# VH-VL binders against q20498r280to473, part 9

Target 1, 194 residues: q20498r280to473
Amino acid sequence: LELTDLYMRTGKKVPVIVEKCCASIEDQGIVTGIYRQCGIQSNIQRLRAKFDSGAEPDLHEFGQRDIYSVSSLLKQYFRQLPNPLFTYQAYPKLIEAFEKEDSLSEKVESLRFSLETMPEAHYRTAKFLMEHLTRLCKSKSLTDMTSKNLAIVWSPNLFRPPPTLNGADTHLLSGLNVHTAICDFFIENSESLF

## First folded at step 4 (VH-VL)

Design n6 (framework fv_daratumumab)
Fold by ESMFold2-Fast, scan of step 4:
Structure n6 (fold): chain C 194 residues (1-194), chain A 123 residues (1-123), chain B 107 residues (1-107)
Amino acid sequence: as target 1 above (194 residues)
Amino acid sequence: EVQLLESGGGLVQPGGSLRLSCAVSGFTFSSYAMSWVRQAPGKGLEWVSAISYSGDSTYYADSVKGRFTISRDNSKNTLYLQMNSLRAEDTAVYFCAKDQDYYFESTGAFDIWGQGTLVTVSS
Amino acid sequence: EIVLTQSPATLSLSPGERATLSCRASQSVSTYLAWYQQKPGQAPRLLIYDASNRATGIPARFSGSGSGTDFTLTISSLEPEDFAVYYCQQRYNWPPTFGQGTKVEIK
């Protein structure tokens, strides 16, 4: 289910699964390799089924036992969105804004403008996730996960080129190469961008 | 412990073909993107091609697009570079290189390199 | 294509001296810049990644700094094994590109 459809049905701008997973990770996920280390597939599948059925599992107790399954579930959720978090529609605008501007202030202004064109559910969920990752970066001495490390593991789950583009397109190749750079920039500058 | 061993280099005529192989051991091959980087005699480093950890995405330098094909066999821990329509300017030592970053779709910093294999294209 | 320009082309120094190598990018590469060492007949060796992070097993005398377009590799006190060619590399934009190299040679 698309983020906008979910928002229209529930009235919640940020999905319950996103809120609960992020909260669990901020409480129990200050551990080495958070988001980089994989969880247990059967646990991920079980948790996903509970959320998909409309249940709201308590991730506090579960997170104490297996936080890597919680973090893997969250990444999987974003990867499987029919329209990615940063949308097919915003994708070329975001790539252009990031690549065109050379200074920090110019990048912030151009990216902020592009982000504000996204549907409300996508904007609010992106804001929520990026702020979560920014907070997690404050614990990088404990997790060994810098903003760059988080961007490397997160960017493939957040950015997807429009299906009509192919590998022969120079813009598409440039976009794929800069996904990590844009994600890293968003994590480092979430307060200014959202 | 981590090793990348290239093979398949040699002398070929212009217009000829060669297939390079890189045998990998000491890490989970299927978790990392891989690249080929070349160095012409007395020259600097030039990135040639990259392949994602799954093999689903491939990337090429403009100088080799349409002539070279990168591929991998994760079951055999082997990376390949099929080189067709070879030109004199393709003469170089070809290095197999491992991306440092987990799950990165394109090129990262290359933390482990093979010893290189020499490809000479001459008439 | 992002062009990386290294300077100087050659540094002639004695063991114990400080080496400072520069790499300039034609456009911002943020912090997505790496440094490699290459000795004659050998493969390149990763020294620094993401501008300032030292790779595993690299001695503390190697340090990197910079962001945007201006980057520096510093070797605080040269040892005999440090005389080599050094390359910078960006992975910020496609395709990944290398500088032309700086040769650090014994005086």
Scores: ipSAE 0.000, ipTM 0.466, lowest interface PAE 15.5, mean pLDDT 85

Design n8 (framework fv_refanezumab)
Fold by ESMFold2-Fast, scan of step 4:
Structure n8 (fold): chain C 194 residues (1-194), chain A 120 residues (1-120), chain B 112 residues (1-112)
Amino acid sequence: as target 1 above (194 residues)
Amino acid sequence: QVQLVQSGSELKKPGASVKVSCKASGYTFTDYAMNWVRQAPGQGLEWMGWINTYTGEPTYADDFTGRFVFSLDTSVSTAYLQISSLKAEDTAVYYCARSDLVGEYYFDYWGQGTLVTVSS
Amino acid sequence: DIVMTQSPDSLAVSLGERATINCKSSQSVLYSSDNKNYLAWYQQKPGQPPKLLIYWASTRESGVPDRFSGSGSGTDFTLTISSLQAEDVAVYYCQQYYDTPTFGQGTKLEIK
């Protein structure tokens, strides 16, 4: 389900699955390679089915046994969104603002403006996730996951160019590189951007 | 001291499968991407795609979706290329080549190449 | 796709003389944000894998002799070998990495 449709149905700005997974990971996911190490496919599918059916599994108990499946579930959830977290609509503006040769403060202002034009559910969920990742970076000495490492793992799950842009210019490798760079920037500057 | 060592040549019938290996040494395997590049007999170089060694995520060029699978065994610093349902046009030397994970997609070290011949 | 076209297809140069190989891209590989040209050059000898010579259009890879140099910007690039040695006989390829990597068709360099 698209984030805005889910918000209209539930009245919740941030999906339950996002909120519960992030809470579990912040409580139990200060471990080596969080978000990099893969979980167990059958566990991921089982947890996903429970959330999709409207159930709220106990991620505190589950996270104690298999936190990597919880982190894998969260990445999969974002990857499978019909409209990406940072939206097809905002994508060109975000990339343009990021690629401009501007001072840090000017770049932050341009990106913040573009982010604020996103639908409420997308903005609030992006804020929630990026702040979560910023907090995880404070534990990089324990997790071995810097903001760059988190961006390498997360960017493919958050950014997709609009289908219309894919036709004329593939931008495959330049797109992959810029997605990681903008994601790293968002993690490092989440307090200023959201 | 960086070295990429590939498995030996293969002769296959159409419809068979092949799995080529590329073992890395002399650096931290997960700090660099592994790319696959094909060279048909008497022809130039063609990039097939890459695999992110840090995440395990493969990315394929448009011409190499479906029958081609990139995978890793990080515990032995080895990348794999599997080709299923082999066709005569798959006859080529297949190279693994190292690049940066998040930029600089030029290839600083290459495997020696694996010749895959598909005939009958 | 960015199409890379090299010229000439084949080149014969005397030992000690200058060799020049050209590469043209179908669109600019100069990225305005970092002002870098996303172009590399490789040398491939018979029975061997390609070897990186130049990246960022003009930066020489470590261990590559200083007789090799790269120049150009945007769509037009040149690889120069200032004084040809016997060991330089090979096929040379340019490659862009501005978008999905693509290679030129190659230029065969021989001694005349």
Scores: ipSAE 0.006, ipTM 0.552, lowest interface PAE 10.5, mean pLDDT 87

Design n9 (framework fv_prolgolimab)
Fold by ESMFold2-Fast, scan of step 4:
Structure n9 (fold): chain C 194 residues (1-194), chain A 121 residues (1-121), chain B 106 residues (1-106)
Amino acid sequence: as target 1 above (194 residues)
Amino acid sequence: QVQLVQSGGGLVQPGGSLRLSCAASGFTFSDYWMYWVRQVPGKGLEWVSAISGSGDSTYYADSVKGRFAISRVNAKNTMYLQMNSLRAEDTAVYYCAKGYEIVGDEYFDYWGQGTLVTVSS
Amino acid sequence: QPVLTQPLSVSVALGQTARITCGGNNIGSESVHWYQQKPGQAPVLVIYDDSDRPSGIPERFSGSNSGNTATLTISRAQAGDEADYYCQVWDSSTYVFGTGTKLTVL
């Protein structure tokens, strides 16, 4: 289910699955390679089915046993959104703002403006996730996951160009670098951008 | 313990072909980007090629594009570099290397022992 | 394709601090990684993401990166630190290595 449709259905700006997974990871996910190391597929599928049915599984006890499945579930959730977290609609303007502006202050202002044009559910969920990743970076000495490491792992789950933007003249390698760079920037500057 | 064991290489004439192999152990091979980096004897390091964990995405340095082909067989924990239309300037020690992260790696945390390729008549 | 410029050689006395620079236009906006290579051996990652150390690399190895210069610092230099050192960045669409620096421990 698309984020805006879920918001309209539940009245919650941030999905329950996002809130519960982030809380579990901040409590029990200060471990080596969080978000990089994969979980157990059968556990991920079981948890996903519970959330999709409207159940709210207790991730506190589960996270103590298998936090990598919780982190993998969260990445999968974002990857499988019909409209990506940063939306197909906002994608071109976010990339343009990130590439065009030279000074830090100008870049932050342009990106903030573009982010604020996103639908409410997307904006609030992006704010929630980016702030979660910013907090997680404070534990990089224990997790071995810097903002750049997190950006590499997270960017493929958050950014997808609109279907018609990927013409014959688009370089695949440039997309990987730009998505990672903008994601890293968002993690490092979440307080200023949201 | 991560191990990358290379094989292949040798002397080949200009225009010839060689295939290098890199056998991996000690990590979940299919989760990591893999790379080829070369070094002309007595000179510096030059990136050659990259392949994603699934094998679906491949990238090449301009100097080898159209002549070299990177591939992997995850079931065998092995990566390959097929080198065609070899030139004297391809003479180098070729290293296989592992990416540090699962997606979009920027650097190389483990390297194989290297394989010498000499292109000469 | 930009070139990352390193000094050809650096000498350091045993127990002193060695500094190896990597110059590049606006390199401070990029992540710099450092490799150590001893004669006849494969390179070994010693610093990644400007200043982070892989498991097993001594705390004597540290890094910094700002403006147009990244620096690898080796404190309390040991004979075993004698090697070639390479900086490396991911640059838009390629992996770029520095020209390399030979460190001699006197």
Scores: ipSAE 0.000, ipTM 0.440, lowest interface PAE 17.3, mean pLDDT 85

Design v1 (framework fv_relatlimab)
Fold by ESMFold2-Fast, scan of step 4:
Formats: sequence, C-alpha cells, structure tokens
Structure v1 (fold): chain C 194 residues (1-194), chain A 120 residues (1-120), chain B 107 residues (1-107)
Amino acid sequence: as target 1 above (194 residues)
Amino acid sequence: QVQLQQWGAGLLKPSETLSLTCAVYGGSFSGYYWNWIRQPPGKGLEWIGEIDHSGSTNSNPSLKSRVTLSLDTSKNQFSLKLRSVTAADTAVYYCARTSDILATEYFDYWGQGTLVTVSS
Amino acid sequence: EIVLTQSPATLSLSPGERATLSCRASQSISSYLAWYQQKPGQAPRLLIYDASNRATGIPARFSGSGSGTDFTLTISSLEPEDFAVYYCQQHYDWPLTFGQGTNLEIK
C-alpha cells in the first residue's frame, strides 16, 4: 500500500512498521554493520506479513535476538513502496537542486523547498527516517556505519527515477552515485532540511 | 495462571472431518499464536498450524489443503477442522500457546490432549 | 522444512548419572532451539528455549548449549522423575518442526 493511502486509512502520518522498526533499532541496533548485515529471509517475510495484516508485533524483545532481520525488513519496506519515499514527482527537482553549483546554504534552501512540495505522509516519513539515521551516525565508532556507509545501503531503497523521464535519467538522474551523495547529504543535514 | 482445555470428537471414520476446540482460561487471547500439534501413537510431534487474535493463520504445508483454523474471541476459544481424514490422522491432538513475537515460537502452555482414532 | 535429528534414539542410564542428548539441524538455526520433556499420558513440558535459557520452574540440573546446527541438552545428575522422552524443536522458521525424540530410560 502507497504511503498517502495508508495515511488516509489510519490517520497516522508515519507508518507503524517504520515507527516500530526504528525504535527497535535505536534500542538494540548499536551493533557492527547495522543496515549492512543481512537478516534471515524467513523472519523478514513473517514480520512483513504480520504488519501487512494490520497486526502490530512487539519488536522490543525480538530486536534483542535478531536486530538484522528488523533492519532488513525496514529497508525492504521502503524499497517496495509503489511511489518511492522521495516520490517520482519530486525526484527531478531534488536531483536538480542537489546538482546545482550553489553554496551549502543555497542548496539547503532549494532542497527544503522541494521536500516541502511532497505529500504530507511522504514528507513526515522522510523526516522520521532521516532523523533516525542521523541519530545512528552518533554511534559510528561502535557500528562502523558512517553517514556515507548508511547512504550506500539506504539510497537504492529511497530513490527511483520516474519511468517516463525523457533520456535525462541515463547520465544525470539515474546514476547510483548521485543517489548515494544526496542521501548522505540528507543524513548529515536532516536538522536543516526537515 | 494460564490453562488450556480442549474437547472434540474422538472416533472418526475415513473421509469424515475432525473437529476440535480449545478454550483459554486465565490469560489474554491477544499477543499470542494459538497452535495445534499432533502426535501419532509411538511417534513424534507434528505442528499443524497457528492462529492469532486477528484471525491470521499459518499452517504446515503438508496439511494446509485440509486444515481450517478459526477463533471465537467472545469465548476465548479456537478450533481445528481437518477434513478427509484417514488412518494416518490417528493421533493425540494438542492445543498450545506461543508468543506472537517472531522467533519465539516455543510452546509454554499446552492443553491436556485429545486422542483421535480413525477406524481402519 | 528444517529437519531435526536427535541422537541417540534410546539412552539407558541410572539415577545419579549425567545424561547428554544431541539434536542436529539440517541447516543453521542460530540459537532458536527449544527442548521439551514428555512423560507417558502427558503433554510435553518446556525445559529450555533459545538453546540455553531455562524455562520458569525448571531445575538447575537441566542445561542447554549449542548454536548453528549442533545442540545438546545435559542433565547433570539424573533424578528418578527425569526418565522420559525428550524432544527438540526449532523456532527459527515455519513450519515449526520437532526432532523424533530421545527416550531416556532407567537401567
């Protein structure tokens, strides 16, 4: 289910699965390679099925025994969204604002403006996730996951170019490196951007 | 103190439907999976399936086509129906509880068991 | 499905002796293994979960160990009431599966 449709159904701006997984990871996920190490596929599928059915499993105790399945579930959830977290609609403007040769201040203002045009559920969920990743970066000495490392593992799950882009996606908009770079920027500057 | 008590038909003919019910006393129905497990005479234990308070089910693939699990939240009861029985379905059937937290599906409370015999 | 193989099928020992029961998984199940005791005419009783944690009320003489594919249940000094059938169960993946059992009998 798309984020805006879920918001209309539940009245919650941030999905329960996102809130619960992030809370579990902040509680039990200060471990080497969080978000880089893979979880157990059968555990991921089972947890996903419970959330999809409207159940709200308690991830506190499970996180103590297998936090990598919780972190893998969260990445999979974002990867499988019908409209990506940063939306097909906002994608061209976000990449354009990021790639312009502007001062840091001007770049932040342009990106913030583009982020604010996103639907409320996407904006609030993006804010929630980016702030979560920013907090995890404070523990990089224990996790070995810098903002750049987190951006490498997270960016493929958050950014997809619109399928109908007119050839511009090949060299400028669909590059894996630009997605990593903008994601890293968002993690480092989440306080200023959201 | 949580207690599970079960009942149902004990003698069946081939092709009939097995029907068993388990009642939960002294505990919340929510937060758990409610399971059925069977044990043929002189053999080991086989998991049949599970149901949670929302009606979400999962069943052993070897039995899935014949198994129906249901619940009655107003009575704190859950039930098993196994259709098209054969002599191979002769077993003691148990209901049992597991946590609904992933990878914590060990059985902490069990019903007393019901012997089901399918005539040759 | 994950297949659990228990050995030996039958263990004949006397009270006061140490019992060691093995359970082997067909693939890695991390530490997600439980042990049960079953006496004739009774439902199984949970002894150990997560490979090494004793369930509430279980005597200290029962201990579990192992990880991955090889697991052991140890009873340090057998009491008369310990002679029963023991089953291992994996709680790593669905379907949930049990070993075939080890019958611990008095010599």
Scores: ipSAE 0.007, ipTM 0.517, lowest interface PAE 9.9, mean pLDDT 87

Design v10 (framework fv_relatlimab)
Fold by ESMFold2-Fast, scan of step 4:
Structure v10 (fold): chain C 194 residues (1-194), chain A 120 residues (1-120), chain B 107 residues (1-107)
Amino acid sequence: as target 1 above (194 residues)
Amino acid sequence: QVQLQQWGAGLLKPSETLSLTCAVYGGSFSGYYWNWIRQPPGKGLEWIGEIDHSGSTNSNPSLKSRVTLSLDTSKNQFSLKLRSVTAADTAVYYCARESDIVATEYFDYWGQGTLVTVSS
Amino acid sequence: EIVLTQSPATLSLSPGERATLSCRASQSISSYLAWYQQKPGQAPRLLIYDASNRATGIPARFSGSGSGTDFTLTISSLEPEDFAVYYCQQHYDWPLTFGQGTNLEIK
C-alpha cells in the first residue's frame, strides 16, 4: 500500500512496520555495518508477510537474533513503496532546492519549504526515518556507518525520478549522485529540516 | 481444528512431473506459510519449499530448479510440481503448516502423506 | 547448509526411565530449533519449538534445552507411547534442515 492510502486506512501517520523496525534497530542494531550488511532473504520475506497481513509482531526478540534482516526489511519496504518516500511530486522541487543554494542556511530553508509540500503521511514518515538515521550516526565509531555511508545505502530506497519528469534524460547521471548528497544532508540536518 | 488433506499421482516414471495438492480445512489459509517436506524410505526429512497466501515462495536450493509451488486461495489449496523425476525422488511427501505461535518457524499441522514411487 | 547431527542413533530404554536425546548444529543457530516425534506410518508431530517451548497438547514430561550449537530433548519418565523416532529441525537459515533422527526403542 501507498503511504497516504495506508494512513487513511489505519489512522497512523507513520506505518507500524517503520516504527517497529526503527525501534528494534535502535535497541539491537548498534553493530558493524548496520544497513550495509544484508539480511537473510527468507527471514525478510516472512517478516514482511506478517506486517502485510496486518499483524504487529514484536521485533525486540527477533532483533536480538537477526538484526540485519530487520534492517534489510526496512530498506526493502521503502524501496517498494508505489510513490517513493519523498514522492514523485516533490522530487523536482527537492532537487532544485538542493542545487540552487550554496549556503547552508538558505539550502535548509529551501528544502524545508519543499518538504512541507509533501502529503502528511510522507512528511511524518520522512521525519521519523531521518531522525532515526541521525541518532544512529551518533554511534558511527561502533557501526562504521557515517552519514555518508548511510546515505549511500539509503538513497536508492528513498528517491526515484517521476516517470513523466521533463528533462530526466539530461540529469540521469548527476541525479544518481545528488540523491546521495541530499540524503546525507537530510541525515546531518534532520533537526533543522523537519 | 485444522486439518490438511493431500492427494496426487503416487506412481511415476523417470522424467515425468510429480504433482501434489494439499487442501486446508478448519482454519485460516491466510497469515501462514504452507510447506512441502519429503522423506525417502528409511531416511530423514528434507524440506522442499514454502509458499504464503500472496504467492511468495522459497525453495530448497538443491531442488529449486525443478520445483514450482502454487496456491488457489479460493479453494484453500496449495500445490507442488517437481519436474524431471528420478528414482532419488521416491519418498513420502508431506504438506505442512508453519506454526502461528512462533510466527511461521515450525510445522504444527501435517497432511497424511503421499507415497510417491518413481520406477521404470 | 546447516547440518544437524543427532546422537545416539539408537537409544534402548525401558518405561519409567529418563531419556536424553542430543542434537548438534554445525554452526550457531541461537534458539531456532524444534523437536518432532514420528511413529511408523504417521506424519511427524511437533513437540518442542524455539529450543524449550512445549507445543500445544504435549505432555509435561517432554522438555527441551540448549542454545547455540548444542541442544537436548529430555523425556523425564518414559511412557510406552513415547517409543518412536525423534527429529530435530533448525529455522536459523534456509534451507530448513532436519537431523538424521534418534530411534528410541523399548529394551
Scores: ipSAE 0.005, ipTM 0.455, lowest interface PAE 12.5, mean pLDDT 84

Design v11 (framework fv_relatlimab)
Fold by ESMFold2-Fast, scan of step 4:
Structure v11 (fold): chain C 194 residues (1-194), chain A 120 residues (1-120), chain B 107 residues (1-107)
Amino acid sequence: as target 1 above (194 residues)
Amino acid sequence: QVQLQQWGAGLLKPSETLSLTCAVYGGSFSGYYWNWIRQPPGKGLEWIGEIDHSGSTNSNPSLKSRVTLSLDTSKNQFSLKLRSVTAADTAVYYCARDYDIVATEYFDYWGQGTLVTVSS
Amino acid sequence: EIVLTQSPATLSLSPGERATLSCRASQSISSYLAWYQQKPGQAPRLLIYDASNRATGIPARFSGSGSGTDFTLTISSLEPEDFAVYYCQQHYDWPLTFGQGTNLEIK
């Protein structure tokens, strides 16, 4: 399901799968290469099927055994959203705001305005995820995952240009480097942006 | 001590539906995936599919169109239906529990097996 | 799907000898491999999981090793009850798949 449809159905602004995976990773994911190391595909499929059926699997015991499958599940969930986390609709505004030559404070103000145009479920879930990643960065000496490293692994799962946007596939608008840079900025400045 | 006991049809004609049931004794039904695995006489093992207490299922893609898995939580039972059988479905069918907690896919507890023969 | 190839297809040995059974995966499965023993007329019995961990109640003469694509089951000194068919199984990716089996028979 798209995030807004799920919100309308459940009344929850942040999906259960996002909340449970993030909690498990913050409890048990302070390990080398979190989000970079791949999990077990069959475990990911089984956990995903449980969440999709409305079950809420216990990720505490599972996370102790295989936290990489939990982190892989969360990335897959975001990657497979019909409308990306930062939405097709907000995409061009976010890229433009980020690429401005303005001061840090002006850039933050412009990005904040663009983020606030997103649907409620997308905004709250983006806030939740970015704050989660910001907390993980405090453990970078143990995980080897800096904000830049997290942005590299996360940005492909969060940003997609609109399929009908002419010129959006220029490297300045849809390029991998700009997605990574904006994601890194969001992780470093989540408290100011959300 | 966990025990699995299974029962169902032993002889079928082509095009009929295979129906097998497995009952779980001595342990919790919840918290595990419950599996069906088959073995044609003299050959190796083939995984059919799995179901958990919530009714969530996964099936082998080669069999998915013909497989229905179901459960009865009041009786601690789970069942396999395989429709449109052919001679290729002749096998010993086993029910089995995952060895470890959740999402571990190797099997410690097995039912006794049921030989299903499909012949005209 | 991941294909598991077991070798040899048949291994003929005498009690007291060391048995070495191989399982090769078509792609890396890390350490996500299990081994089963099956005697005629019985369900398979779990011996080893996660490549090297012995299941509860399995005698110490059984050991597993390997990672990636190459895995080995070793029986250090064969007992009469060890003559059976052995299967490997991967739980790295779905569908779950088993090897073709190695028949360990008395010489």
Scores: ipSAE 0.007, ipTM 0.541, lowest interface PAE 9.5, mean pLDDT 86

Design v12 (framework fv_relatlimab)
Fold by ESMFold2-Fast, scan of step 4:
Structure v12 (fold): chain C 194 residues (1-194), chain A 120 residues (1-120), chain B 107 residues (1-107)
Amino acid sequence: as target 1 above (194 residues)
Amino acid sequence: QVQLQQWGAGLLKPSETLSLTCAVYGGSFSGYYWNWIRQPPGKGLEWIGEIDHSGSTNSNPSLKSRVTLSLDTSKNQFSLKLRSVTAADTAVYYCARGPDIVATEYFDYWGQGTLVTVSS
Amino acid sequence: EIVLTQSPATLSLSPGERATLSCRASQSISSYLAWYQQKPGQAPRLLIYDASNRATGIPARFSGSGSGTDFTLTISSLEPEDFAVYYCQQHYDWPLTFGQGTNLEIK
C-alpha cells in the first residue's frame, strides 16, 4: 500500500512499521554493521505478514534476539513502496537541485524547497527516517556505520527514477552514484532540510 | 495446561480429500504457530505447514499445491485439508504448537496423532 | 531445503553409559536446532531447543551443544526410559526439516 493511501486509512502520517522498527533499532541496534548485515529471510517474511495484516508485533523482545531482521524489514518496506519515499514526482527536481548547486547553503535551500512539494505522508516519513539515520551516525564508533556507509545501503531503497523519460537524469553522472551522494547529504543535513 | 486433541477420517481412497481438525484446550491461539506434521509408517517426520492466529500460512513447497490450512477462532480449532491423496500420503498425522520466536518454531505440545490410510 | 543428517543410525548402549548423538546440517543454521524423543505409538517429545536450552520438565542428564552445521545431543548416564528414537529439527528457515532419526537401543 502507497504511503498517502495508508495515511488516508489510518490517520497516521508515519506508518506504524516505520515507527516501531526505528524505535527498536535505536533501543537495540547500536551493533556492528546495522543496516549492512542481513537478517533471516523467514523472520523478515513473518514480521512483514503481521504488519500487513494490521497486527503490531512486539519488536522490543524480538529486537533483543535479532535486530538485523528488524533493520532488514525496514529497508525492504521502503524498497517495496509503489511510489518511492522521495516520490517519482519529486525525483527529477531533487536530482537537479542537488547537481546544480555546489555551495552547501544553496543545495540546502533548493533541496528544502523541492522536499516541501512532496505529499504530507511522504514528507513526514522522510523526515522521520532521515532524523533516525542522523541519530544512528552519532554511534558510528560502535556501529562502524558512517553517514556515507548508511547512504550506500539505504539509497537503493529510497530513490527510483520515473518510468517515463528513462534517459532523464542519467547523463554523464550515474544515477546510482548520485543517489548515494544525495542520501549522504540528507543524513548529514537532516536538521536543515526537514 | 495446554492440550491438543485431533480427529478426522482415517480411511481414504485415492483421489479423495483428507480432512483433519485439531482443537486447542487451555491455551491462547495468539503468540503461536499451529502446525501439521506427518510420519509415514516406519519413516521420519515431515513438516506440512503452519498457520497463526491471524490466518497467515506457510506450507512445505512439496505439498503446497494440495494443502489448505484454516483456523476457527470461535471454536479454538485449526484444520488441514490435503486434496488428491495417493498411497504415499499414508501416515500418522500430528498437530503441534510452536512459539512465535526468532527464526522459525520448534514444537512444545503435540496432538495424539491420527493414522490416515489411503488404499483402494 | 536444509537437509539434516543424523549419525549413527543405530546406537546400542547399556544403562548407565553416556550417549552422544550427532546431527549435521547441509548449511549453517546458527543455533536454531531442536531435539525430540519418540517412543513407539507416541508423539515426539521436545527435549532441547535453540541447540542447548532444555525444555521444561526435561531431566538434567540431557544436554545439547553445537552451532553452525555440527550439533550434538548428550545423555550423560542412560536410564531405561531413555531408549527411544531421537530426531533433530532445524528451526532456522522454511520449510522446517527433521533428521532421519537415531535409534538408541539396549545392547
Scores: ipSAE 0.012, ipTM 0.557, lowest interface PAE 8.4, mean pLDDT 87

Design v13 (framework fv_relatlimab)
Fold by ESMFold2-Fast, scan of step 4:
Structure v13 (fold): chain C 194 residues (1-194), chain A 120 residues (1-120), chain B 107 residues (1-107)
Amino acid sequence: as target 1 above (194 residues)
Amino acid sequence: QVQLQQWGAGLLKPSETLSLTCAVYGGSFSGYYWNWIRQPPGKGLEWIGEIDHSGSTNSNPSLKSRVTLSLDTSKNQFSLKLRSVTAADTAVYYCARTSDIVGTEYFDYWGQGTLVTVSS
Amino acid sequence: EIVLTQSPATLSLSPGERATLSCRASQSISSYLAWYQQKPGQAPRLLIYDASNRATGIPARFSGSGSGTDFTLTISSLEPEDFAVYYCQQHYDWPLTFGQGTNLEIK
């Protein structure tokens, strides 16, 4: 389900799959290439099926066996959201705010304003994920995953431009470079933005 | 200290529905999947399906159109119904436990088994 | 589905000898393999999980090894109570599947 629909059904602003995966990775995921290395497809599919059925598997214990499947599951979950984490509606505002502002403080102000217009479930889940990645980045000497490296692997799962009928949208930038740059900025500045 | 005790009809005619129940003693019902496995006389083991405390089920694709798994949390019991039986369904049926952690689906406790014979 | 092939079908040995039982998977299952012992009229008993971990209460003479597609159960010195049928089981993917068994019989 879409994040807002899930929030309305469960009363939880952050999905249980996101909360449990992040907790498992913070406990067992300080390993080389976290989020970069792929997990085992059958494990990812079985974990996903359990969450989709409403079960709440113990990922802390599982993470000791196969943390790369936990991190792959989390990326897949975000990639497959019907409305991306940063929403189709907020997408053009975020791109514009990131590219048009000259000073760091003005860029933060404009991005924070745009983020605050997102639905509650999207805002709270984005805050949760970005803070998680910021904490993980502090272990970069052990994981070999800098904020830029995390942004490279994460940005394709978080940003999609709105669909366009004509294909000639001069106000929407969909390049990988921009998505990676914004994601890197969010990881580095999560405390100021959320 | 966990024990599984099972019971149900031992003799069926073709086309009838097989019904077996397993009761769990001495352990938590949550945190685990509760499974059914069968063994035809002189042959190997075949996994039928699993159910957890919340009622979430998975079953063997070869059997899933005929299998219904259910639970009664007030009695700590879970049950198997297998419809439209044939002679090929003659087997010893076991209930058994696995952890609910993915990748740990090995069976640590088993029921005593129930021989089900399907004949005219 | 993942097919497990056990060999030999029957292994005839004497007490005190070393037993080596094989299980081969039709595709890589990493280390997600369990071994069971079954005596006549009884439910199977878990011996080994995750290819090499002994289950609670299992004697040290039982050991498992292997990864990928080739797995081995070893009994270092057979006791009379060890003569039984042994099954391997993969817990890598659904549906869960078992090998056809190896009958370890007294010579």
Scores: ipSAE 0.015, ipTM 0.596, lowest interface PAE 6.9, mean pLDDT 88

